# VHH binders against q8ne09r852to980: the designs that were tried, part 16

Target 1, 129 residues: q8ne09r852to980
Amino acid sequence: KFSDLLNNKLEFEHFRQFLETHSSSMDLMCWTDIEQFRRITYRDRNQRKAKSIYIKNKYLNKKYFFGPNSPASLYQQNQVMHLSGGWGKILHEQLDAPVLVEIQKHVQNRLENVWLPLFLASEQFAARQ
Below, E stands for the ipSAE of ESMFold2; O stands for the ipSAE of OpenDDE; V2 stands for 0.75 times the mean of E and O plus 0.25 times the DockQ between their complexes.

## First folded at step 10 (VHH; framework vhh_8k46_1)

Design q4 (at its last look DockQ between E and O 0.90; V2 from the best seeds 0.00; counts 0 for: pae E 4.6 > 2)
Fold by ESMFold2, look of step 10:
Structure q4 (fold): chain B 129 residues (1-129), chain A 126 residues (1-126)
Amino acid sequence: as target 1 above (129 residues)
Amino acid sequence: AVQLQASGGGFVQPGGSLRLSCAASGFTFSNYAMAWFRQAPGKEREFVSAISTSGGYTYYADSVKGRFTISRDNSKNTVYLQMNSLRAEDTATYYCAAHEWFDEYTYLDSSDYDYWGQGTQVTVSS
């Protein structure tokens, strides 16, 4: 169902606003930044690399992906840590592009299974039906 | 000042095994994806295998999948290619190459690689 929301620009904006009012916008921001990364053509190597570094610095930290508010379980966080090359590499170096796809999968799962059901059950959504 | 030194090639019978090594110097090895390409006489250089900067992702040409294994040791600045079940068609000069930052869409194209080794000869013959 999340894929259907992506194609409805009006409801996508309502969903974004719903997440903001619930202090839960990080999942959608992370998903969106990774999706933008994936849309950069692969021949634009410098642009893809720069976006990858931006995403790593913004989301792969203890305030989000490796912290208590993570969309991923501790096991899944550990898998991403190993795929990335470890904490030292995350802090100081570039992240391999496929790691972002793995992260997006976990973020999308929470958007679909937690936030979207709450949005669809909200008073704001019901009022527009 | 960059050097990629491939070694471990040789002569082997069909069905045999070889292990190639590529020692790197002059750059930060852990920031580079590594790959093996090969070129037989009269043919264009072709992709064999690639490994991400961390080693978390590996890729193989269909012709070598299940027979070859790429690995890396970032503490030794070295990438390896374990070649099993060798066939006559595997006869070629094998080149290691380095590509800054790994992207799953660019590993096949030799033009995306920044540094190249001089190669090591692998000959598979009865």
Scores: ipSAE 0.531, ipTM 0.785, lowest interface PAE 1.7, mean pLDDT 90
Fold by OpenDDE, look of step 10:
Structure q4 (fold): chain B 129 residues (1-129), chain A 126 residues (1-126)
Amino acid sequence: as target 1 above (129 residues)
Amino acid sequence: AVQLQASGGGFVQPGGSLRLSCAASGFTFSNYAMAWFRQAPGKEREFVSAISTSGGYTYYADSVKGRFTISRDNSKNTVYLQMNSLRAEDTATYYCAAHEWFDEYTYLDSSDYDYWGQGTQVTVSS
């Protein structure tokens, strides 16, 4: 499944390319960035803060996570908004670390349940098997 | 200068309630996770409760779950601790603390908190 894909660099790259051809690379980018965030030791607060701000600015906006093509349902978007502390905090302040993990869950859900099946069903994938 | 001013402590009978407040100044309150710790005589300081910067996440020590509620009003730069069903073992000096970066891995450790207020005494006795 998705975990298998993560453990195969070549196939992961094919998946990335697949998403790009479908103008849907943001999900994987977001997931990857948050994964990188999660790998920063919690004792390095400055690096975690910096990375969280980067992620917040890049993905927590109306163009992606809170946009019409969001990986999250409207209900889930509202939950994340609430957890985030509202637009004021999203735009001008730092987010709590757990919020990013919550976002990643929604992103991963779409990757696993929507894009991965399509990828596995693609002619390109079949041709490599 | 950074200040955390706690209030609301006092004497109460078992089963009673108290509401602690901690008013913050001198820093951007909304960027800090807030917590309450307590220390009884002869005991180590222990974690009581924490709340994330936005209030979206709250954490409690097992000993106070279901009885205490932490909340915050960022417009007032204040964190609260509603203490219900108080017990004799809740008797302690309660301290308010601020954590610049909220992380689910650090809220329990008092050494990770950046600012501390003065204690407010809570005494539960019949």
Scores: ipSAE 0.768, ipTM 0.875, lowest interface PAE 0.7, mean pLDDT 95
ESMFold2 (binder alone), look of step 10: mean pLDDT 81; pTM 0.811
ESMFold2, look of step 11: ipSAE 0.167; ipTM 0.581
ESMFold2 (binder alone), look of step 11: mean pLDDT 80; pTM 0.805
OpenDDE, look of step 11: ipSAE 0.761; ipTM 0.875

Design q5 (at its last look DockQ between E and O 0.72; V2 from the best seeds 0.00; counts 0 for: pae E 5.7 > 2)
Fold by OpenDDE, look of step 10:
Structure q5 (fold): chain B 129 residues (1-129), chain A 126 residues (1-126)
Amino acid sequence: as target 1 above (129 residues)
Amino acid sequence: AVQLQASGGGFVQPGGSLRLSCAASGFTFDNYAMGWFRQAPGKEREFVSAISTSGGYTYYADSVKGRFTISRDNSKNTVYLQMNSLRAEDTATYYCAAHEWFDEYTYLDSSDYDYWGQGTQVTVSS
């Protein structure tokens, strides 16, 4: 279902706008950034590292992933923290690549199970059908 | 200068255990994934195990799964390989290696590792 949106640029944009109206655009931003990371060839270390750092700094903080409105449960946050190597690692060092993929799973989960249903149930969506 | 000093090798009987250590210096240990490789006489060097920078992810060759455990202590700049239930086919020179930033797509390839230590001999024989 989420994959359907990914294959429809127009609807994807509508979904993005929908999320913005609900002050919830960070999930899609995070998912998209990690998706971009995943598309970087693994042979390009420098680019992957740079993108990883960017993602880490932008999303792995108390304002988003480790915040009160996190896309992940507290348990999942703790798991990611453990996998990340703790706050010291998150704040001052690079994250291992697999951690980003794990984060994306949680973000995607909220997108698919919370926001996508709301979007599909919206009057705006209905009006376009 | 970058150094990886492996130790802990020796002679053991089948079913025995050894614990290898690899002490690192000369680089920021915390930023490197660590791996163990081994090479037996007449054979190619093969992947044994790898651990991510934070230790959150570990990987093992099928031949050592369930028997070997890789770990690291970043406060000591050391990576370990606990080898249990050793077999004759585990006989080899074991090498520790460092890989800048852990990537799940590259941990198997020895060519992706940046630094290598001297080998430590492990001999399993009755």
Scores: ipSAE 0.762, ipTM 0.874, lowest interface PAE 0.7, mean pLDDT 95
Fold by ESMFold2, look of step 10:
Structure q5 (fold): chain B 129 residues (1-129), chain A 126 residues (1-126)
Amino acid sequence: as target 1 above (129 residues)
Amino acid sequence: AVQLQASGGGFVQPGGSLRLSCAASGFTFDNYAMGWFRQAPGKEREFVSAISTSGGYTYYADSVKGRFTISRDNSKNTVYLQMNSLRAEDTATYYCAAHEWFDEYTYLDSSDYDYWGQGTQVTVSS
């Protein structure tokens, strides 16, 4: 389970390296950046705004979330586009915090259902057991 | 100048309905989440409902969930509160408020809202 991996920093680092060797680091990077955003105290408005804009610019584009290798289905991508208020809002403004949480759910789902099973079945993981 | 003009209050019987409106001017409305708060005499202001900038997320106090519906029309710079099945306990002055950017951790806290309306009175009595 992905939550179990988060509790083991050594295996988390192995998982990160596994994703890098498979050119698939964007899911974990996105999940981690949104998790960091969620941990910023809500009263630190400037820091939360800056992190939200950083996440939007880095991940909500056609190279990742709205592209062919998105963790979200086309339907789910369209739903996020609607919740965000459209391309104009995505390109030029910060996103509402719940939109980032919704994106994180899709990213986590792929980490749990695609990458984690492949990692746990990998030769390198089996050799350490 | 920023203005939030709440209207639609009045006198209703228990079980009745009212629709509150809050018209906004002087700021970019669709960059703001909107909230409704209420205050009865002698009581603290309390959260009623909130809606995200695009309207995709809505939140309600437990006491109004299922009876009240928040909505917004960004083309008219207006947020609404449809209040059904009204009870005596809903009697209060209702205030609309605006918060730049929506955060699901701050929608309850009136101190995080940037702009406030003057309120509209809702009175539910037999």
Scores: ipSAE 0.110, ipTM 0.545, lowest interface PAE 5.7, mean pLDDT 87
ESMFold2 (binder alone), look of step 10: mean pLDDT 81; pTM 0.816

Design q6 (at its last look DockQ between E and O 0.74; V2 from the best seeds 0.00; counts 0 for: pae E 2.8 > 2)
Fold by OpenDDE, look of step 10:
Structure q6 (fold): chain B 129 residues (1-129), chain A 126 residues (1-126)
Amino acid sequence: as target 1 above (129 residues)
Amino acid sequence: AVQLQASGGGFVQPGGSLRLSCAASGFTFSNYAMGWFRQAPGKEREFVSAISTSGGYTYYADSVKGRFTISRDNSKNTVYLQMNSLRAEDTATYYCAAHEWFDEYQYLDSSDYDYWGQGTQVTVSS
């Protein structure tokens, strides 16, 4: 379902706009950035490092992933924190790739199970069908 | 200069235990994944275990799963390998190695490791 959206650039853009109207564009941004990260070959350490740091700083903070409106449950947040190595690691160093992938899973879950259904049920979507 | 100093090897009977340590210096330890490799006489060097930069992820060769435990203390710049239930086939020179860790696809290949320590001999014999 979400994969279908990814394969349709126009609808993906509509979804992005939909999320913006609901002040919820961070999920898709986070998912997209991590997806971009995943596409960087593991042999390109410098680029992966830079992208990892970018993602970490942008999303792995109390304003988003570890915030009250996190896409992850408190339990999942704690798991990610543990896997990350704690706040010290998050604040000062890059994260291992598996951690980012784990984060993406949680973000994708909310996108697929919360926002996508709302989008598909929207009048805007219906009007385009 | 980068240094990886391994210790803890020795002689042990089958079923015994050893704990290897590898003390690192000369680089930012917490930014590197750490691994253990071993090489027995006449055999190729083989992967034993690896641990991510934060310690959140650990990996083991099938031959040592359930018996060996890798851990690290970034405050001490040290990685450990707890080896339990040792077998004769565990006899080898064990090497500590470091590489910048970004994903789980690099830990198996020794060529991906940037730094290597001196070997420590582990001999399991009755």
Scores: ipSAE 0.727, ipTM 0.863, lowest interface PAE 0.8, mean pLDDT 94
Fold by ESMFold2, look of step 10:
Structure q6 (fold): chain B 129 residues (1-129), chain A 126 residues (1-126)
Amino acid sequence: as target 1 above (129 residues)
Amino acid sequence: AVQLQASGGGFVQPGGSLRLSCAASGFTFSNYAMGWFRQAPGKEREFVSAISTSGGYTYYADSVKGRFTISRDNSKNTVYLQMNSLRAEDTATYYCAAHEWFDEYQYLDSSDYDYWGQGTQVTVSS
């Protein structure tokens, strides 16, 4: 389970290396950046806002979340677009925090259901040290 | 100057409906989440409802869920609260408030809201 991997730093690093080797690091990077956002205390309003803007700019574009290699289906991408208030808002304004949480769910789903099974069946996992 | 002008309150019988409006000026409305709070005499101010900057997320106190609907029109700088199936316990002064950014954990905390309206009285006779 992905949650089990999070509790073991050595195995997490092996998984990270596996994703790097397979040119699939963006999913874990996105998940991790959003998780860091969620761990910033809610009272640090400016820090949470700044991290949110950073995540939006890095991942909510046609090179990743709204592109052909997105972890989300076209339907899910459209749902996120609606919740965000549209492209104009995404490109030029901040996004509400719950939008990032929704995106993290889609990213986590691909990590858990695509990448983690491939990692566990891989020679990199079998040979890990 | 920043203004939040709440209106639409009044006297209604139990089971009736009211629609509150809150017109905003003096700030970029589309960058602000909006909330409704209420306070009855002798009671603490309590959360009623909140809506994200785009309107994509809405939240309700358990006591009003299913009866109240929050909405916003960013082109008119206005947030609304449609109140249906009103009860005596809904009697209060209703305040609208603005919070610059909608955080999933901060919509309940009145201290995080930057601007407040003067309130509008809602009275439901039993």
Scores: ipSAE 0.378, ipTM 0.717, lowest interface PAE 2.8, mean pLDDT 88
ESMFold2 (binder alone), look of step 10: mean pLDDT 81; pTM 0.826

## First folded at step 11 (VHH; framework vhh_8k46_1)

Design r1 (at its last look DockQ between E and O 0.75; V2 from the best seeds 0.00; counts 0 for: pae E 11.2 > 2)
Fold by ESMFold2, look of step 11:
Structure r1 (fold): chain B 129 residues (1-129), chain A 126 residues (1-126)
Amino acid sequence: as target 1 above (129 residues)
Amino acid sequence: AVQLQASGGGFVQPGGSLRLSCAASGFTFSNYAMSWFRQAPGKEREFVSAISTSGGYTYYADSVKGRFTISRDNSKNTVYLQMNSLRAEDTATYYCAAHEWFDEYTYLDSSDYDYWGQGTQVTVSS
């Protein structure tokens, strides 16, 4: 079902707006940025490195992934922090792709298991059926 | 200039152990994933093991899982390969290699590595 939403531009925009009204747009933004990273050919190393650093700076901070609004539990956040090499390394270096993929899994889990069901049950969605 | 100097090879009996080291210079070591490849005479170079830039992820060829351990010490700019339970089929020249970016698609492909070491010979008696 999540893949169905990605293939429907109109409903995707409705979902994005739904997330904005619930102060939860960061999940979809993060998922999307990591998905874009994954679609950059691996031989374009500078482009992949720049995107990795962008994702790290935007999402791996105490305002989102390492904060109270994170899609990951505190235990999961600590696992990602240590695997990435610690806070000092996060501040100054890129993240390895496997770390980004792990982060995306936590983000996608919340999108699929919390936000998507709420969106599909929303009055706006029901009215359009 | 970038240098990768592999060492620690030698002669060992079957069932024995050996530790390889690869000392790096000329680049920011913590930004590079590190790998070991090996090549026996008359064979193609094959992947042995890889480790991410931080050391948080490690990968092993099926033939060495449970016997070999890759590690790194970023304070010494060195990657290691601990080889236990060695067999005659492990006889090869072992090469370390560095790649600036590491993901599930790049660590297996020897053609994508930026820097290669000189290699160190490991010989396991029959």
Scores: ipSAE 0.005, ipTM 0.329, lowest interface PAE 11.2, mean pLDDT 84
Fold by OpenDDE, look of step 11:
Structure r1 (fold): chain B 129 residues (1-129), chain A 126 residues (1-126)
Amino acid sequence: as target 1 above (129 residues)
Amino acid sequence: AVQLQASGGGFVQPGGSLRLSCAASGFTFSNYAMSWFRQAPGKEREFVSAISTSGGYTYYADSVKGRFTISRDNSKNTVYLQMNSLRAEDTATYYCAAHEWFDEYTYLDSSDYDYWGQGTQVTVSS
């Protein structure tokens, strides 16, 4: 499970490298950034806002989350767009914090259901067992 | 100047309904989460409901879940609180409040709100 990787630093690194070799590191990067966001104390409003803006700009665009190779289905993308308040909000304003968590769910889903199985089935993984 | 103008309060019988409105001015409304609080005489101010900046997320105190509905119209700079099935214990002065950016960890804390409106009285009595 993905949670197992999170608890094994070495295997997590192998998974990261695996994704990188497949030009698919963005999902893990997005997940990780949002996880970092979640770890910022809510009392540090400025830091949370800054991190949120960083995440928004990096991932909530047509090159990734709203792109053709999105971790989310078109339906899910539309849901997130609606929750976000539309493109105007995404482009020019700050997103509500829960929206990031919703995005992370979709990203995690692809990590768990697509990439993790491929990783576990890889020759590299087998060679280390 | 920042203003939050609440209205819609009044007298109703138990089981009745009221709709509160809070009109905002003096700040970028769409960048602020909006909440309703209430305070009964001799009691502490308590959280009632919150809505995210885009309206995609709503939160309610357990005591009002299923009865109250918060909504907002950013084009009108207004937040609403539809109160149905009102009870005597809902009697209170209701306050509209705004805080910049919606964070699910802060909406319950009145100290995190940047702006407060004047209260509007809601009295539920037979």
Scores: ipSAE 0.730, ipTM 0.865, lowest interface PAE 0.7, mean pLDDT 94
ESMFold2 (binder alone), look of step 11: mean pLDDT 80; pTM 0.799

Design r2 (at its last look DockQ between E and O 0.02; V2 from the best seeds 0.00; counts 0 for: pae E 12.8 > 2, placed apart)
Fold by OpenDDE, look of step 11:
Structure r2 (fold): chain B 129 residues (1-129), chain A 126 residues (1-126)
Amino acid sequence: as target 1 above (129 residues)
Amino acid sequence: AVQLQASGGGFVQPGGSLRLSCAASGFTFSNYAMTWFRQAPGKEREFVSAISTSGGYTYYADSVKGRFTISRDNSKNTVYLQMNSLRAEDTATYYCAAHEWFDEYTYLDSSDYDYWGQGTQVTVSS
């Protein structure tokens, strides 16, 4: 499971490297950034807001989350767009914090159902077992 | 000047309905989460319902779940609270409040809100 990787720093790093070699690092980066966001204390409004804006700008665009290789289906993208308040909101305003968590779910889904199986089936993984 | 003007309060019998409105001005409404609080005489102010900036997320106190519905119209700079199946215990002065940027961890803390409106009285009595 993906949770197993999270609890094993070494294997997590191997997974990261695996994704990098497949030009597919964005999912893990997005997931990780959102995870970091989630770990910021709610009392630190400014830091949470800043991190949210960073995440929004980096991932919520047509190059990634709303792009052709999105971790989310078109339907899911539309749902997130709706939750976000539309492109105007995404481009010019701050997103509600829960939207990031929703995005992380979709990203995690692809990590778990697509990349993790490939990683576990890889020769590199087998060689370490 | 920032202003939150609440309206819609009144007298109703148990089981009745009211719809509160809170009209905002003086700030960018669409960037603020909106929340309804209420305070009964001799009691602490309590959270009732919150809605995110885009309206995609809503939260309710357990005491009002299934009976109250919060909504907003950003084109009108207004947040609403539809209150159905009203009970005597719902009697209170209701306040709307605005919080810049919606965070699911802060909406319950009244100290984090940036702006407050005047109260509107809701009285549920037979």
Scores: ipSAE 0.734, ipTM 0.868, lowest interface PAE 0.7, mean pLDDT 94
Fold by ESMFold2, look of step 11:
Structure r2 (fold): chain B 129 residues (1-129), chain A 126 residues (1-126)
Amino acid sequence: as target 1 above (129 residues)
Amino acid sequence: AVQLQASGGGFVQPGGSLRLSCAASGFTFSNYAMTWFRQAPGKEREFVSAISTSGGYTYYADSVKGRFTISRDNSKNTVYLQMNSLRAEDTATYYCAAHEWFDEYTYLDSSDYDYWGQGTQVTVSS
């Protein structure tokens, strides 16, 4: 169902606005930034590196992915930490694509299992049906 | 009380070697990742190297890769930094710091580490 939302530009924008209204836009922002990274060709090494560092700095911190508001459980956070090569690498280096894909998986799971159901149950969504 | 005691600094000629040690007490050392930072006068403290709780993963700043080796001995509560092929730009006070494995807050700012040592001076000149 989340994939269906991605193909409907108007409802995607409504979903984004819903998340902003509920102070919950970080999940969609993170998902989108990682999706953009995945669309950068491997040959564009500088662009991929810059995007990877941007994603790390914006999302892989105690204020989001490794904190109380994380889309991932503590166990899942530990798995991402292990896959990334540990907190020292996260702090001072870019993230490899497999790490970003794993993060995106957890973010997408929360978008699909928490935010999308709440959006579909909203009065604003019901009014447009 | 928690202590991180860095030692092993000194004066050395370019191309020389030093081995820094950081002895820990007052906390469960094996639960903490250990990091070396350095600070030259007038500069911000910069990351040098880090090692995971078990020692299975190590990380290095680009400026020291291939020259420095971090290691730890959890039975002695000590982290080490073997510094080879030293250069004048390696001159700094070297600090060890400890961070609990899952508190990523310190990943973004050196001021967020749980415990800091007093530092040991490394001076490289001919």
Scores: ipSAE 0.000, ipTM 0.191, lowest interface PAE 12.8, mean pLDDT 80
ESMFold2 (binder alone), look of step 11: mean pLDDT 78; pTM 0.783

Design r3 (at its last look DockQ between E and O 0.02; V2 from the best seeds 0.00; counts 0 for: pae E 14.2 > 2, placed apart)
Fold by OpenDDE, look of step 11:
Parts: C-alpha cells; structure tokens; sequence
Structure r3 (fold): chain B 129 residues (1-129), chain A 126 residues (1-126)
C-alpha cells in the first residue's frame, strides 16, 4: 500500500527515484506538497495561503492537472474546476483549502493504482527483496 | 468602506420560511467565504452556516441541517440563507460575516472572520 511507503523512508526514496526514471515525478511532488500544506497549522493563515498559491500555480495548469497526462479523468478535472470557481479563479486568485485536498485524492489514486503496482513489479524492487 | 448589509428577517410562525440576504461591498467578495451566525437573547453567538468562496463547499450547524440552505451569487456580491421549517429556537438576530479565503479549520470560530454585518432579526412565534 501507499501508506507502507510513507512509513518506510528508504522505500519511499526508492519509489521517488523510480518515478524520476519514468519521467513521472509530478504526482508524488504534488501529493507531497499538498501533504505539507495540510501540516501547516490553521492558525498560520498567511503560510497556508502562500503554500496554497504555490501549489495552485505549480500543479493546477494545463501542463499537469488539467493537461493530457493528468492524474484525474476529464470528469474529475471538470469537478475540480467547478469547485475551484473556474479558470479565472485558478489563474488569478487563491483556491479554497478543501480543493487542494480533493486534488490530492486524485493524485494519490494514480500513485496507488498505477505507479505503485509498477514499482512493486520492477526489477529494482525485486533485487532489494 | 467595507459593508455587509443583511435583510430578509421578520416574524414567522413555526414551520414557516424566510430568506435572508447579505449584500457586500468594499472588498473583493469572491475571495471571501461567507457565513451566517446568530445570537439569541442571553445566549452566545453561534455558527449557522458557511459557504466557500466559489460556493463549492457548504457547512451547517447540526441544528439547522436539512432546513437551512446557504448560497451565494458572486456577480451580485450577495450571500443568502434560505430558512425552511423554522422553529421557535431559531429566533435570533442573524449576522453575516466574511472570512478571507476558505479553510475548513477556521469557519466555526467567529474570531476568524474579518468583516461583520449588522444583524437582522428573525422571530419564530405562534
């Protein structure tokens, strides 16, 4: 499970490297950044806002989340767009915090259902077992 | 100057309905979560409902779930509270409030809200 990787720093690093070799590091990066966002205390509004804006700008664009290789289906992308308030909001304003969590769910889904199985089936993983 | 102008309050019988409105000015409305609070005489102000900046998320106090509906029209800088199946216990002065950015961890605390409107009285009595 993906949770097992999170509890094993060494294997998590191997997974990260695996994704890099497959030019697919963005999912883990996005997931990690949102996780970092979630760890910011809610009393630190400014830091949470800043991190939210960072995440929005880095991942919520046509190069990643709304791109052809998105971790989310077109339907899911549209749902997130709707929750976000549309492109105008995404481009020029900060997103509500729950939207980031929703995005993380979709990213985690691809990590768990696509990349993790491939990682576990890899020769590199087998060689360490 | 920032203004939140609430309206729609009044007298209704139990089981009746009211629709509150809060018109905002003086700030970028679409960047703020909007909430309704209420305060009955001799009681503390309590959270009623909140809607996120884009309206994608709504939350309600348990006491009003299923009866109240919050909505907003960003083109009109207005937030609404549809109150159905009103009860005597809903009698209170209702306040609209604005919270910059929507965070699921802060919407319950009145101290986190940046702007407040004047109250509108809702009285439910037979």
Amino acid sequence: as target 1 above (129 residues)
Amino acid sequence: AVQLQASGGGFVQPGGSLRLSCAASGFTFSNYAMAWFRQAPGKEREFVSVISTSGGYTYYADSVKGRFTISRDNSKNTVYLQMNSLRAEDTATYYCAAHEWFDEYTYLDSSDYDYWGQGTQVTVSS
Scores: ipSAE 0.773, ipTM 0.881, lowest interface PAE 0.6, mean pLDDT 95
Fold by ESMFold2, look of step 11:
Structure r3 (fold): chain B 129 residues (1-129), chain A 126 residues (1-126)
Amino acid sequence: as target 1 above (129 residues)
Amino acid sequence: AVQLQASGGGFVQPGGSLRLSCAASGFTFSNYAMAWFRQAPGKEREFVSVISTSGGYTYYADSVKGRFTISRDNSKNTVYLQMNSLRAEDTATYYCAAHEWFDEYTYLDSSDYDYWGQGTQVTVSS
């Protein structure tokens, strides 16, 4: 349960370390950065804008979200591209909150349906060693 | 194998012009966005300009806007950089780079580019 993991600092750190050892830490980093964006108050428009641009530059590229190991299918990647307003906005501007939330949903789905089950199975195996 | 061969660099006085060319081979050029980066001695490689696969979109670093023009000719597998009103600060090795993009979208960071040319030296001196 991903929500339970978020409420347990120790288990969250174990999960993060598990992902690092499996070269898959980018999903959790992306999810976390978007969650931090969502918690910046709407009044802090410059801070939200800076965080949005940071997330775009770090994750919306060929090395991650628009690449072969994306948490989203090619179709879903293209839908996010169109929701963002296209190439011009991705290159030059921040992304709106609804676009970031959509990206986060794809990332969270992979965390919950692929990585978390593997972590829990590995954790139980390690505990019996 | 993929090759990007940049040419057209040289010595020029301040206020002068140069045109760089980058000939591509080993990939379907029309499927790639093309960019120019530059690196001055002792500095990190920095973005100069990018052009979409079709040529419909261009973007420039603030330091070169209005002076440099990127263009491409997909029939010749070549990207160009027309550099006008050159300044001493433009002295650098200029690199062309390519990345595959399905919907003509690109990113400005050098780590996003798959293929790089060897570069061509541009020296602007009084």
Scores: ipSAE 0.000, ipTM 0.157, lowest interface PAE 14.2, mean pLDDT 81
ESMFold2 (binder alone), look of step 11: mean pLDDT 82; pTM 0.827

